# VH-VL binders against q9nrl2r1430to1533: the designs that were tried, part 145

Target 1, 104 residues: q9nrl2r1430to1533
Amino acid sequence: GGVHELSAFEQLVVELVRHDDSWPFLKLVSKIQVPDYYDIIKKPIALNIIREKVNKCEYKLASEFIDDIELMFSNCFEYNPRNTSEAKAGTRLQAFFHIQAQKL

## First folded at step 10 (VH-VL)

Design f7f (framework fv_ficlatuzumab)
Fold by ESMFold2-Fast, scan of step 10:
Structure f7f (fold): chain C 104 residues (1-104), chain A 122 residues (1-122), chain B 107 residues (1-107)
Amino acid sequence: as target 1 above (104 residues)
Amino acid sequence: QVQLVQPGAEVKKPGTSVKLSCKASGYTFTDYWMHWVRQAPGQGLEWIGEINPDSGYTNYNQKFQGRATLTVDKSTSTAYMELSSLRSEDTAVYYCARHYSFLGTEWYFDLWGQGTLLTVSS
Amino acid sequence: DIVMTQSPDSLAMSLGERVTLNCKASQDVGSYVSWYQQKPGQSPKLLIYDASNLATGVPDRFSGSGSATDFTLTISSVQAEDVADYHCQQYYDYPYTFGQGTKLEIK
């Protein structure tokens, strides 16, 4: 990937982290507090993990970065019922992401 | 073209099980959740359950919990619904339908299969 | 479970008339309501999603409105091809539930 592409990933992750609806996504779900999460979600991911991958230059294509962000949202909608604050935050943050991702 | 293909009719005896198929084509199978909905003759639509083809995660209508089992075969882009302990009131057209999973706001069913008529009689 | 109640159960209209179909949810479902058209012998087809958004390929004589508990599907000028059963559905909470349907006939 290009250096300009990597800086774009970092900027987008920072914007997602600072968004009001990022709270369910900042770090991995606690196994202690939500024991059944990891029985249901087989590929857990969060913004802190994605940001670490960006900083280590692990994304070679924009599609790889987009896939990890989409996996994060997909996990949210699988575990959390639609009427929850988590699912509602996820729908709004995902819409924001899709607008911003068009710049990648 | 984008479509969900279901086979024709099935006739089963009471007390047996049936496994209905729904073959997706023309789109990325794992991008959409697959739903199963039935309609008894002259009646309304009744939701049975949903499956995420990517993870295999399922949610069921409690009315069908323990009798219905949803599965997928990603290699053939095919979803399955198995219904056990069949009774005459299970006679219905069974539809598969999809919703887009990635946007999380598109929970409506934008594409439906043509349906399989299941007749339960002896 | 959230109960969706449609009214009327059936109606017969003359060509060109405005048709209004109602759907009531037993509790607040936001805007998470879809309308489906089901012609005789066919599968349901999406008409309206998120209460008021027209699905791709649907004629603009169809429109949806409402929020919370009260939803309406309107056909501004009924055509012969509109003969069908119309179903509303909520996808706010599990299980997803449909109304009993409204049958539209032409006189």
Scores: ipSAE 0.006, ipTM 0.581, lowest interface PAE 13.4, mean pLDDT 87

Design f7g (framework fv_ficlatuzumab)
Fold by ESMFold2-Fast, scan of step 10:
Structure f7g (fold): chain C 104 residues (1-104), chain A 122 residues (1-122), chain B 107 residues (1-107)
Amino acid sequence: as target 1 above (104 residues)
Amino acid sequence: QVQLVQPGAEVKKPGTSVKLSCKASGYTFTDYWMHWVRQAPGQGLEWIGEINPDSGYTNYNQKFQGRATLTVDKSTSTAYMELSSLRSEDTAVYYCARGPLWYTSDYAFDIWGQGTLLTVSS
Amino acid sequence: DIVMTQSPDSLAMSLGERVTLNCKASQDVGSYVSWYQQKPGQSPKLLIYDASNLATGVPDRFSGSGSATDFTLTISSVQAEDVADYHCQQYYDYPYTFGQGTKLEIK
């Protein structure tokens, strides 16, 4: 090990970004397009921010990385009604993440 | 214009060390990993290692672990690769390359330096 | 280490012909394969990433396909400027590894 373990977060973020259902999560929600988002969601996050934190080695534990990914999904489900394309994409991507995260 | 600029050539004697440079411009230096790859004359490409310019965190190909040292100077947006205990087998073109890119499914090396030809001979 | 094996080592084609270059990984690498073009005296240039995605500025006569262990780079109608060495690379696992290269020449 070691090399794999140290770069595991990068590989997982790459897998998430490349997934067909990543489109709601690639960058922060636009305040212009969704003005009430930041009134409801107090801890906004997106894959671009998580990737930056990975590249800056800001995650010291796998749990910290997992917490940020789970926050991203939690925000999605809190803001978006369950029948939206965003919520459906989030559900599928979260399931994919849980499978991949087993190797962390 | 995104560019990685490297010196053209270096000549070193066996047993010495060399420190090769790679000057980045046209993008935020700390937002991308910097990779080092070599190519011996007439041969394929061989990955040496990578460095995160923001944190200084490195990953190495085990073949070069202990002999290669990757560093950066953020103030000049310059990456360095030092290779010690040089042998004739280290004669190769040494490239720096930018990766991975975010916002794409592209995490390959998208921008390459022109390479530095290192010749190790007595 | 994951070994990437390219075939053939070299080939010569006539202008306008369809060219297929092969790359085999010693283990499953998913779609984490890129292809590079390297012209004499130049640095490598990214052509294809994630097995099948065309890099920006690359002509659409280039395409990639494959998954797991078997990958191909196709040039639908070879042009004179396509004379180069072509390298495949896996970035699934460390160390990142490249194939030995395929040299493409024009008859």
Scores: ipSAE 0.005, ipTM 0.569, lowest interface PAE 14.1, mean pLDDT 86

Design f7h (framework fv_ficlatuzumab)
Fold by ESMFold2-Fast, scan of step 10:
Structure f7h (fold): chain C 104 residues (1-104), chain A 122 residues (1-122), chain B 107 residues (1-107)
Amino acid sequence: as target 1 above (104 residues)
Amino acid sequence: QVQLVQPGAEVKKPGTSVKLSCKASGYTFTDYWMHWVRQAPGQGLEWIGEINPDSGYTNYNQKFQGRATLTVDKSTSTAYMELSSLRSEDTAVYYCARSYIGFWSSTYMDVWGQGTLLTVSS
Amino acid sequence: DIVMTQSPDSLAMSLGERVTLNCKASQDVGSYVSWYQQKPGQSPKLLIYDASNLATGVPDRFSGSGSATDFTLTISSVQAEDVADYHCQQYYDYPYTFGQGTKLEIK
């Protein structure tokens, strides 16, 4: 770890947030709108939480950052059936992330 | 006033290396990525790579990976690009340009140096 | 690599005319496109960023539009000082790539 990785994490999170397919991932899923989400998903996470962790320098290793992003996608695919707009957006954004993450 | 100052010209022989400089002033050097972009005579712009001056973290265009090396000297607010194994096709104007590192920033280049004309000839 | 293609390669306009320059990306780049003006013997100058935002100090006769693959730079009333090459650039994915440029001349 070090400042090198934090700089790269900030850039990558900004790119993810601004991607057209980020809409399912910007904020934690609402329990009011999706009551069963937290019964199924045990480790909820979203881009706003990951952004906060990056800004607080909480990621010591690139692997920790990558794990949180992958957890976010894993949660999406676990909760949302393959044919949903959420799952399709997640598939495209995850592919974009894998290309960008190669520079970490 | 924000400035990126580069030498006007360099002449090198094929097979040698060159180290080009870009001296920043008028802003916090560590808040902006420093990019290197070249332009061959009569051609378009070609991105070489970027460096975070605070961390030293670099990203390269794969075309230049292994030939280009980006470094900084924070004490003098100077960025450097070293290009090795020079050939005549490397004859171009080499620009440095900055882009904001910040959380809300897109990677657009808002301030450019005047460029260094590198001529590679025997 | 993402290929940026500009059209036309060159054009000549009369003073006061509206001019439009086009830039096409080979794949979806969202809104991550900038436009630069380069006058003869000078470095590029940022005009537009994030497809449609005017850079500081740039005259308001310049505007940008577009998303995904098709982008346009517009000069509402061309002036003599606008003679330059105009370059579009994507920063959606590495390597960052530029179009070949459009040369703007005045009749």
Scores: ipSAE 0.000, ipTM 0.569, lowest interface PAE 15.6, mean pLDDT 87

Design f7i (framework fv_ficlatuzumab)
Fold by ESMFold2-Fast, scan of step 10:
Structure f7i (fold): chain C 104 residues (1-104), chain A 122 residues (1-122), chain B 107 residues (1-107)
Amino acid sequence: as target 1 above (104 residues)
Amino acid sequence: QVQLVQPGAEVKKPGTSVKLSCKASGYTFTDYWMHWVRQAPGQGLEWIGEINPDSGYTNYNQKFQGRATLTVDKSTSTAYMELSSLRSEDTAVYYCARLGFYPSWEGYFDYWGQGTLLTVSS
Amino acid sequence: DIVMTQSPDSLAMSLGERVTLNCKASQDVGSYVSWYQQKPGQSPKLLIYDASNLATGVPDRFSGSGSATDFTLTISSVQAEDVADYHCQQYYDYPYTFGQGTKLEIK
């Protein structure tokens, strides 16, 4: 054993997960709780899917990782009206992401 | 048939360290996160930490940060938890448990090991 | 840390009775709650995940409900093999936390 250093992508995903505004993005939207979501959103994604892709080394370029995170925010803003708690959380988390992504 | 096999018991003296094993079979070891949970006699369950067997990434309950170390050996499909500076209050059954939702780090556990009873006494 | 509180601490039921076990979170955890059954001398077994989804192989007499802070596990008709401790868990935030458990006995 010893200490394992996180990759840059893993560090950023962990920071996103720990952020107060990550709650709409932690896992895929429930079909039972939100039945029309998958009628509207064609490419669903969430932080849990992105984290597993990072851990399996599926991102070859930082741009591919950034594209998946941006898709997640795009889905949020497409489905949720701007005055919802989900859209407001998404706006704040996306701003945080843009600042942190400069590390990549 | 998913199985997580753990030794039945370990006895250690205070101040020593222990390394507990959890041998996985019946699935692709690197596809599912492995968690460690303990249960003191007659008490509830307490989460220790998690490891991604593919990347080696770990996350710990702050209560165990610095004392617990999670590792894996991919070649033998075995997860390990090392706990240092043992105290009598560390006497508990220690379980390994597989994260049930793939591909996710979410914390519900679909399979559990049988548990290892760690007794810390002189 | 999110505190999970279960009630009652213990319950004795007659065969065939309906039983409801409660679990309260100290803050909103959405639907990120699971329930485990632990029979004497055994490891925990998953019963319910995401508050209301029945795990594979679990009898349909078990059901879960609730959201936000209040969750329940219901056994519609208690059988002798249901003697166990029942634990709820939240996985909304780190660290993952469990309730203290409810012990179910037969009279």
Scores: ipSAE 0.000, ipTM 0.562, lowest interface PAE 13.9, mean pLDDT 85

Design f7j (framework fv_ficlatuzumab)
Fold by ESMFold2-Fast, scan of step 10:
Structure f7j (fold): chain C 104 residues (1-104), chain A 122 residues (1-122), chain B 107 residues (1-107)
Amino acid sequence: as target 1 above (104 residues)
Amino acid sequence: QVQLVQPGAEVKKPGTSVKLSCKASGYTFTDYWMHWVRQAPGQGLEWIGEINPDSGYTNYNQKFQGRATLTVDKSTSTAYMELSSLRSEDTAVYYCARGTWLYDSSFPFDYWGQGTLLTVSS
Amino acid sequence: DIVMTQSPDSLAMSLGERVTLNCKASQDVGSYVSWYQQKPGQSPKLLIYDASNLATGVPDRFSGSGSATDFTLTISSVQAEDVADYHCQQYYDYPYTFGQGTKLEIK
């Protein structure tokens, strides 16, 4: 897409960052604190990396942007057991994302 | 061993620009964020911005956005900070600091340069 | 911006005493807080990251604790070499911000 789509992606990322449930997703998981994370999760991603890609104009289609956000949630649910605070935050933030993404 | 080498001092006139350097060695330059932080005489630390040396992507403190420009030269493992429209209030020690590994958000600034004292005076 | 406030501004201790330095964030920053030691004329040195993790090479008399808005750096049995300014920092949100610093002196 064009500049209009990129502006919409930036706005959506900012909305996600400001959400109360964004805390597990703001930055990449610590390799030192959680060393087995990168053995399990082969395509790590976080909101700061997605925002970087938006600003670098790396998303050509809305579907590519949506795929990266969904990858972020998928990684969360793959690594974290369902009963954890991380997984619960992910569930709520993903629902919020689905509502906001319909504006794209 | 990790080293971040900066020049000791710079003296500039108000209204001019300065480009400060930070030469990294002892690690893979593109694997860690590089941050710039300043400290005015007798004052606390103030974050200016960060750059991803691999992608060139930058985030700035809004206070410096439009005046500060962060760049890198991967071939020489050197980070740069340009600051334009200098004022006497920009007199400070300017540090470069290595941020978290690209895959690790938990280690903010593990190695610091020695700092460059920038004096802005007429 | 998130404001980090440290207390006290300065503190003088006797050798061997336990010292506690405080840092308060103006909003919830989770555990994304680090502590730095800065000796006169030197660069800051990382002591603690993620509120409670000791950085490599830092003596075990240093420890950190806290979460959300209230954070503490503790030095058990303070030594002469601990004379420095201590800074807390949040890296939860942009811009990253530091406290004003606490100066530690020996009586």
Scores: ipSAE 0.005, ipTM 0.591, lowest interface PAE 12.0, mean pLDDT 86

Design f7k (framework fv_ficlatuzumab)
Fold by ESMFold2-Fast, scan of step 10:
Structure f7k (fold): chain C 104 residues (1-104), chain A 122 residues (1-122), chain B 107 residues (1-107)
Amino acid sequence: as target 1 above (104 residues)
Amino acid sequence: QVQLVQPGAEVKKPGTSVKLSCKASGYTFTDYWMHWVRQAPGQGLEWIGEINPDSGYTNYNQKFQGRATLTVDKSTSTAYMELSSLRSEDTAVYYCARQYFLSGWTDYFDYWGQGTLLTVSS
Amino acid sequence: DIVMTQSPDSLAMSLGERVTLNCKASQDVGSYVSWYQQKPGQSPKLLIYDASNLATGVPDRFSGSGSATDFTLTISSVQAEDVADYHCQQYYDYPYTFGQGTKLEIK
């Protein structure tokens, strides 16, 4: 692998991906594994989609990037009951995100 | 220099389990996800699953869910894949491969082990 | 699952010719496609990642292009050492899937 300069948004996405609690957020929820997910969640998103949008320069404002990350957490808490491993991971990762997002 | 070292061959009987190893060196083991991919004789590549060596989190191809188990030993920088209920169609070369994740979700496999040929007799 | 289909199955080319290998995804995979070279008796080696980025140490005669569903690997001037199977892979969604492979032969 090569070493590349990373944008501020890409650096933050890398930090989120590497966090222990990123596992529910890495890719879109499988329609095959969780068929009712897409009936409940109307705007699905995951870190791989957000990374793609960063690479395509689709975020012109930090607020747009932050909105997509917050949507990801909102979807997690809407679909998953509070006591699930997914919701617990989401709570911890969201707190981490709020600290890191202060750099933006 | 990055190396992923795998044993050359394993021979197993149908119905048994096998645990294949992949010893990493030349980099920080916990910085990179490890993937397992197999290739049956004369066939294409088939993804089995992935593991984050730092957290132990795993994700599997549904075809192998319940039969494959991925683990790591951080102290020896070694990744393992256990495959149970072996059948003749499991005869294949099994590769471990490193994903460079410092660049975040690029998911390319930048280094591969030399592969272990698993032969399921019968 | 996303199905990756490579074409042609095999190619025989003369030294110095331009080679084009194709890979089609059954659905939109963005640019999340890699190409691997596998020489006889060896493990796969990364050539191209994110559809068009050349991996470290790979000769610049190799290039990748494409997005969404249609991807191409090009060798601008084929050399004898390029005899290998070439595999495309998508990592847009789980499970990660590979094409069948294209065998490249010289003469």
Scores: ipSAE 0.007, ipTM 0.620, lowest interface PAE 10.1, mean pLDDT 86

Design f7l (framework fv_ficlatuzumab)
Fold by ESMFold2-Fast, scan of step 10:
Structure f7l (fold): chain C 104 residues (1-104), chain A 122 residues (1-122), chain B 107 residues (1-107)
Amino acid sequence: as target 1 above (104 residues)
Amino acid sequence: QVQLVQPGAEVKKPGTSVKLSCKASGYTFTDYWMHWVRQAPGQGLEWIGEINPDSGYTNYNQKFQGRATLTVDKSTSTAYMELSSLRSEDTAVYYCARGSLFYWGDTYFDYWGQGTLLTVSS
Amino acid sequence: DIVMTQSPDSLAMSLGERVTLNCKASQDVGSYVSWYQQKPGQSPKLLIYDASNLATGVPDRFSGSGSATDFTLTISSVQAEDVADYHCQQYYDYPYTFGQGTKLEIK
C-alpha cells in the first residue's frame, strides 16, 4: 500500500472535500442520527465511497465518476428541502464541481 | 521529507492556558488537514479536533469545544492548539498529525509529530 | 460516540509466531478503520488504513481485514521490532475514536 499517486479523479475529489460546503457529503449519512434517510434514499453515496472506487480503479470512464458525484447531489436534493443548510451547501458545491469537472 | 516538529515539553499551572505549536515542512502546508490528538500517561489516544490550514475551518470533539482553539499561521507553516482552563487531568502528550490528502474531513493520520508533553501541576 | 474495543489488552509472543489483534466497533463503521503502531516513547505510526490497505514503508508481514464492526490486524511472523502498543481508530463518524490499545511483547 501507500499514498496514492494523484489522478484527475482523486484531485477533483480532494478539491470537493476541501470546499467549505462539503460537510454534508464527506461520509454516508448516519442511520442513528437520520433513521429515515435509508428508507428514502435507495442508492446512498458519499465522497469517501467515491474515493474508495477511485482507489480500486472502478471508474473506467470519466462519465462513471461524474455520474456518482451527480448521484450524491441528487440524493441531497431528494432528501433535503430547498431551504435547508444541506440543500444550500449542495447547490454551491455542485456549481463548484461543474466548474472543476471541465478539466475532465 | 514530511516533518511535523513540536516542542518536547511544557509545564503549566492549573487555571492557565497553553498554546502548543506544530511546525510543518516537506509538503504544501495548505493541502492537508491538521489534527490534534492527546494521550494521557498509560492511556489511549483521544482526538481533539481538526483544522483546514487553507480555509481555517475547524471541527472539534465536543468534549473540547469551548476549551480548545485550533489556528494556523500559513506564513510559517505552523499549526497551533490553545487549551484553556487547564487542570491536572490535561496532563498528556499532545500530538499534531497530518490528515491524508484525499479525505480532509474524514481521514486517517499518515504523519505524526513527536508530541509535546504537557504537565499541569501547581 | 462510537466505542472501539480492542482485545486482548496484552499478549506475549515468541519470535516468528502469527499474531492476531482484534478491534470491535460499537456500530457499523464500514471499512473506515485504521491501525497504528506506537513504540515506547514514540509517536504512533500508521500501519493500515481503510481496514486492509498497507501504509507506505510498512513490512508486508502486517495485514488488516474486516468490515462493519469486526476488524483484525495480523502479523504473519512476529519480529523483535514489533514490540509496541497497537491502536485501532474509526473515522466513519465524528468524533474520531480509538480503541484502548493492545500491548504486544516478545517472551
Scores: ipSAE 0.000, ipTM 0.583, lowest interface PAE 13.2, mean pLDDT 86

Design f7m (framework fv_ficlatuzumab)
Fold by ESMFold2-Fast, scan of step 10:
Structure f7m (fold): chain C 104 residues (1-104), chain A 122 residues (1-122), chain B 107 residues (1-107)
Amino acid sequence: as target 1 above (104 residues)
Amino acid sequence: QVQLVQPGAEVKKPGTSVKLSCKASGYTFTDYWMHWVRQAPGQGLEWIGEINPDSGYTNYNQKFQGRATLTVDKSTSTAYMELSSLRSEDTAVYYCARVTYWLPGSEYFDYWGQGTLLTVSS
Amino acid sequence: DIVMTQSPDSLAMSLGERVTLNCKASQDVGSYVSWYQQKPGQSPKLLIYDASNLATGVPDRFSGSGSATDFTLTISSVQAEDVADYHCQQYYDYPYTFGQGTKLEIK
């Protein structure tokens, strides 16, 4: 499968986007609203970028797709203190991703 | 239209310091990180460090930490690299280069200055 | 530090030939690799970013491929203006590092 793999990635991204806890991850963090974010986080990523990469067939391996999703969560936990709404949303969404990723 | 303008050459004696400039135009200066890269004669490229022109945050190659200092002047859209305790081994062309777009995780250099040849000799 | 190793160190090609330049990372760098062209006396110019994306204004005879540790730059039909040093770079981790360069000449 390559065609089936790309369809699976798109479906999983859609499921993540539609999850109630996706709000911190839909788009890149605003440099204007959070200016120190890009001093701390050197590999920023968000679901809109991952979705675009899936649609352009830029993931050559399933592991590359999974790495980008995990990078997104890692960035969240590195920047946001544990007791923030962002970190809590990230924890729940990451758990949901791990369940869904079993289909990959 | 995007331009990074650097002086052509500088000559310095060992033990002194130098401050090289890079004047940006054709884009919003604070939207792109500025990096410094050098190239010794006949050799490859070596990354020195990066600066966020908006916040002033810097990150350095450990080899240059303590000797290199990166700064910016937002009012003139100019980036600076100061290198102290100069040695003959610092003789190289020094380039400024910007990262693509406002996305700092993509540290590829879409535009480069023409370079300043620094000669360190007695 | 991540070491980038290019091969060959130099090569001479005939006009119109397909040429492939190699770049190997000492560890997994994902797709965070770019390629630059540097002509004598000039600054480097971006050719390829994110391993396979063609930079604006670069002729489509240039292409990049690879991931993880093995990367290639291909020129499908080499022209006289392609005589230059070619450098690969990883920007996956600090410090950002470049290969030693490959010199391309016309025979």
Scores: ipSAE 0.000, ipTM 0.573, lowest interface PAE 13.6, mean pLDDT 86

Design f7n (framework fv_ficlatuzumab)
Fold by ESMFold2-Fast, scan of step 10:
Structure f7n (fold): chain C 104 residues (1-104), chain A 122 residues (1-122), chain B 107 residues (1-107)
Amino acid sequence: as target 1 above (104 residues)
Amino acid sequence: QVQLVQPGAEVKKPGTSVKLSCKASGYTFTDYWMHWVRQAPGQGLEWIGEINPDSGYTNYNQKFQGRATLTVDKSTSTAYMELSSLRSEDTAVYYCARYGSWFLEGTPFDYWGQGTLLTVSS
Amino acid sequence: DIVMTQSPDSLAMSLGERVTLNCKASQDVGSYVSWYQQKPGQSPKLLIYDASNLATGVPDRFSGSGSATDFTLTISSVQAEDVADYHCQQYYDYPYTFGQGTKLEIK
């Protein structure tokens, strides 16, 4: 069942990347620009890492893929205060994800 | 009403090939993966492989790799399993079953065909 | 391949009794286990998926539990129509594999 879910994961990641609010999530947070990030966030992840895992067939079923996407949003809200552009983008992208994830 | 219709029986000689059909109705054929499972008389169930009816992509149990070939005909919503180099040990009921995993909470093998009894004898 | 082992091979119960069927995986399969009911001459019918989720149209006297390597199917009050073979299956990894089955009879 991994192969069926892999094609759906590829499409969903592409839709997330194309979304206007994806900019905080495209790549891992820079240690140079945000040096305390990795002291606070224990399991860093980003869309480029998730896409690589999809391409390597590392997700067995939808729940594992969803857990990684939710971890990405959880990290955003843990590090970024609610009034930041990052947190606001994360809120909108997470809502979009929840609608799209109904297909998985 | 979802239905997977298979022929009742096939009789083949050892060394020949057989092509079994599974005609789907009552749902969008390309939205669900189709799997093939066999059951020898009095024995358990054995997974043969799966096919994505939309893309044609297949995965096989390595035990059947090279002997089993899964295909579909989208115009007739029919899945096929061809099994070559038949042996007496291939005598079994062959089922098609759909995988209903397009939801977040998947339901594997929610509908099964009635099965085709393949008898391989000289 | 992941080996699924069911126990017991067969059992006979009285109407209304609670029945528990076991299924053990040779390695961790998470919760990716389903249970099927098969009556003589019929195709298997899905009862439980994802270890504990009841399939559509299945009576609520059926329930599933377990994770990792140990799984159970429970019938809270067995009825005459429950006479069948019961199969567990893992769909965690390829190839998908089934247990040998447990035969349930009424005495």
Scores: ipSAE 0.000, ipTM 0.565, lowest interface PAE 17.4, mean pLDDT 86

Design f7o (framework fv_ficlatuzumab)
Fold by ESMFold2-Fast, scan of step 10:
Structure f7o (fold): chain C 104 residues (1-104), chain A 123 residues (1-123), chain B 107 residues (1-107)
Amino acid sequence: as target 1 above (104 residues)
Amino acid sequence: QVQLVQPGAEVKKPGTSVKLSCKASGYTFTDYWMHWVRQAPGQGLEWIGEINPDSGYTNYNQKFQGRATLTVDKSTSTAYMELSSLRSEDTAVYYCARGFTLYWSGDSYFDYWGQGTLLTVSS
Amino acid sequence: DIVMTQSPDSLAMSLGERVTLNCKASQDVGSYVSWYQQKPGQSPKLLIYDASNLATGVPDRFSGSGSATDFTLTISSVQAEDVADYHCQQYYDYPYTFGQGTKLEIK
């Protein structure tokens, strides 16, 4: 990816991090605090990991970046029942992401 | 016009495996979850699992975990379900069905269904 | 697993009559229930989603209601083409589960 492409990914991740509904997604789920999470979720990811990958230029295509963000939401909906605050936050943040991702 | 095309029938012997196909057309294949549901003769519907066609991520009904494997081929817009260690109890019509858009969740209702493949497991 | 129980198992109605089909979840599923119509030899077709939303192309004589554990599908005036099995489904939690179905026949 180009400089403009990397800048777009960084800007979008910053907007996601600043969103009110980002709290379930900021960091990887703690294995100590939620021990069954990693038995259920085989490909854990969070915004801090995605941001690090952006900063290290690991995303060569916009589709790779979008795949990691979508994986993050898929993990949320897989682990958390729909009526939880986590799932509700994920639903709103995913909708926001899809609007913003149209710019990529 | 959304279509999910499945073969009409398959006959397999007990102990073997089968790989059923579902060819999608009329929409962007990678925008919607694909689900697999079966129906034994005269019985109700039973959910097998779901796959995200874009990422390959899957969720399975625990009853089928270890026996069912869901995959996709993006280049042909085709979803597959492989079922191993077949028993006579696996005789059923197997449907693929389109789930909700990837924009909200993988756990949703099914708006379009394939015509189903009748799998008969007999010796 | 969440168990979905439909009632009655079957019913026979006269043309033009109002019919109500019931579906009960073994636990609270919010509004995450859909209804499907399945005619003999055919695949299921979506009628209702999110408990009360009519799917595209479905006649307005069909309606859904309910929340939490108790759900109903109503046909305000039964037509001959409504002869089918009707299935409810929850998609609140994994695994997704269906009721056993209600068979609707015309007298």
Scores: ipSAE 0.000, ipTM 0.564, lowest interface PAE 16.2, mean pLDDT 86

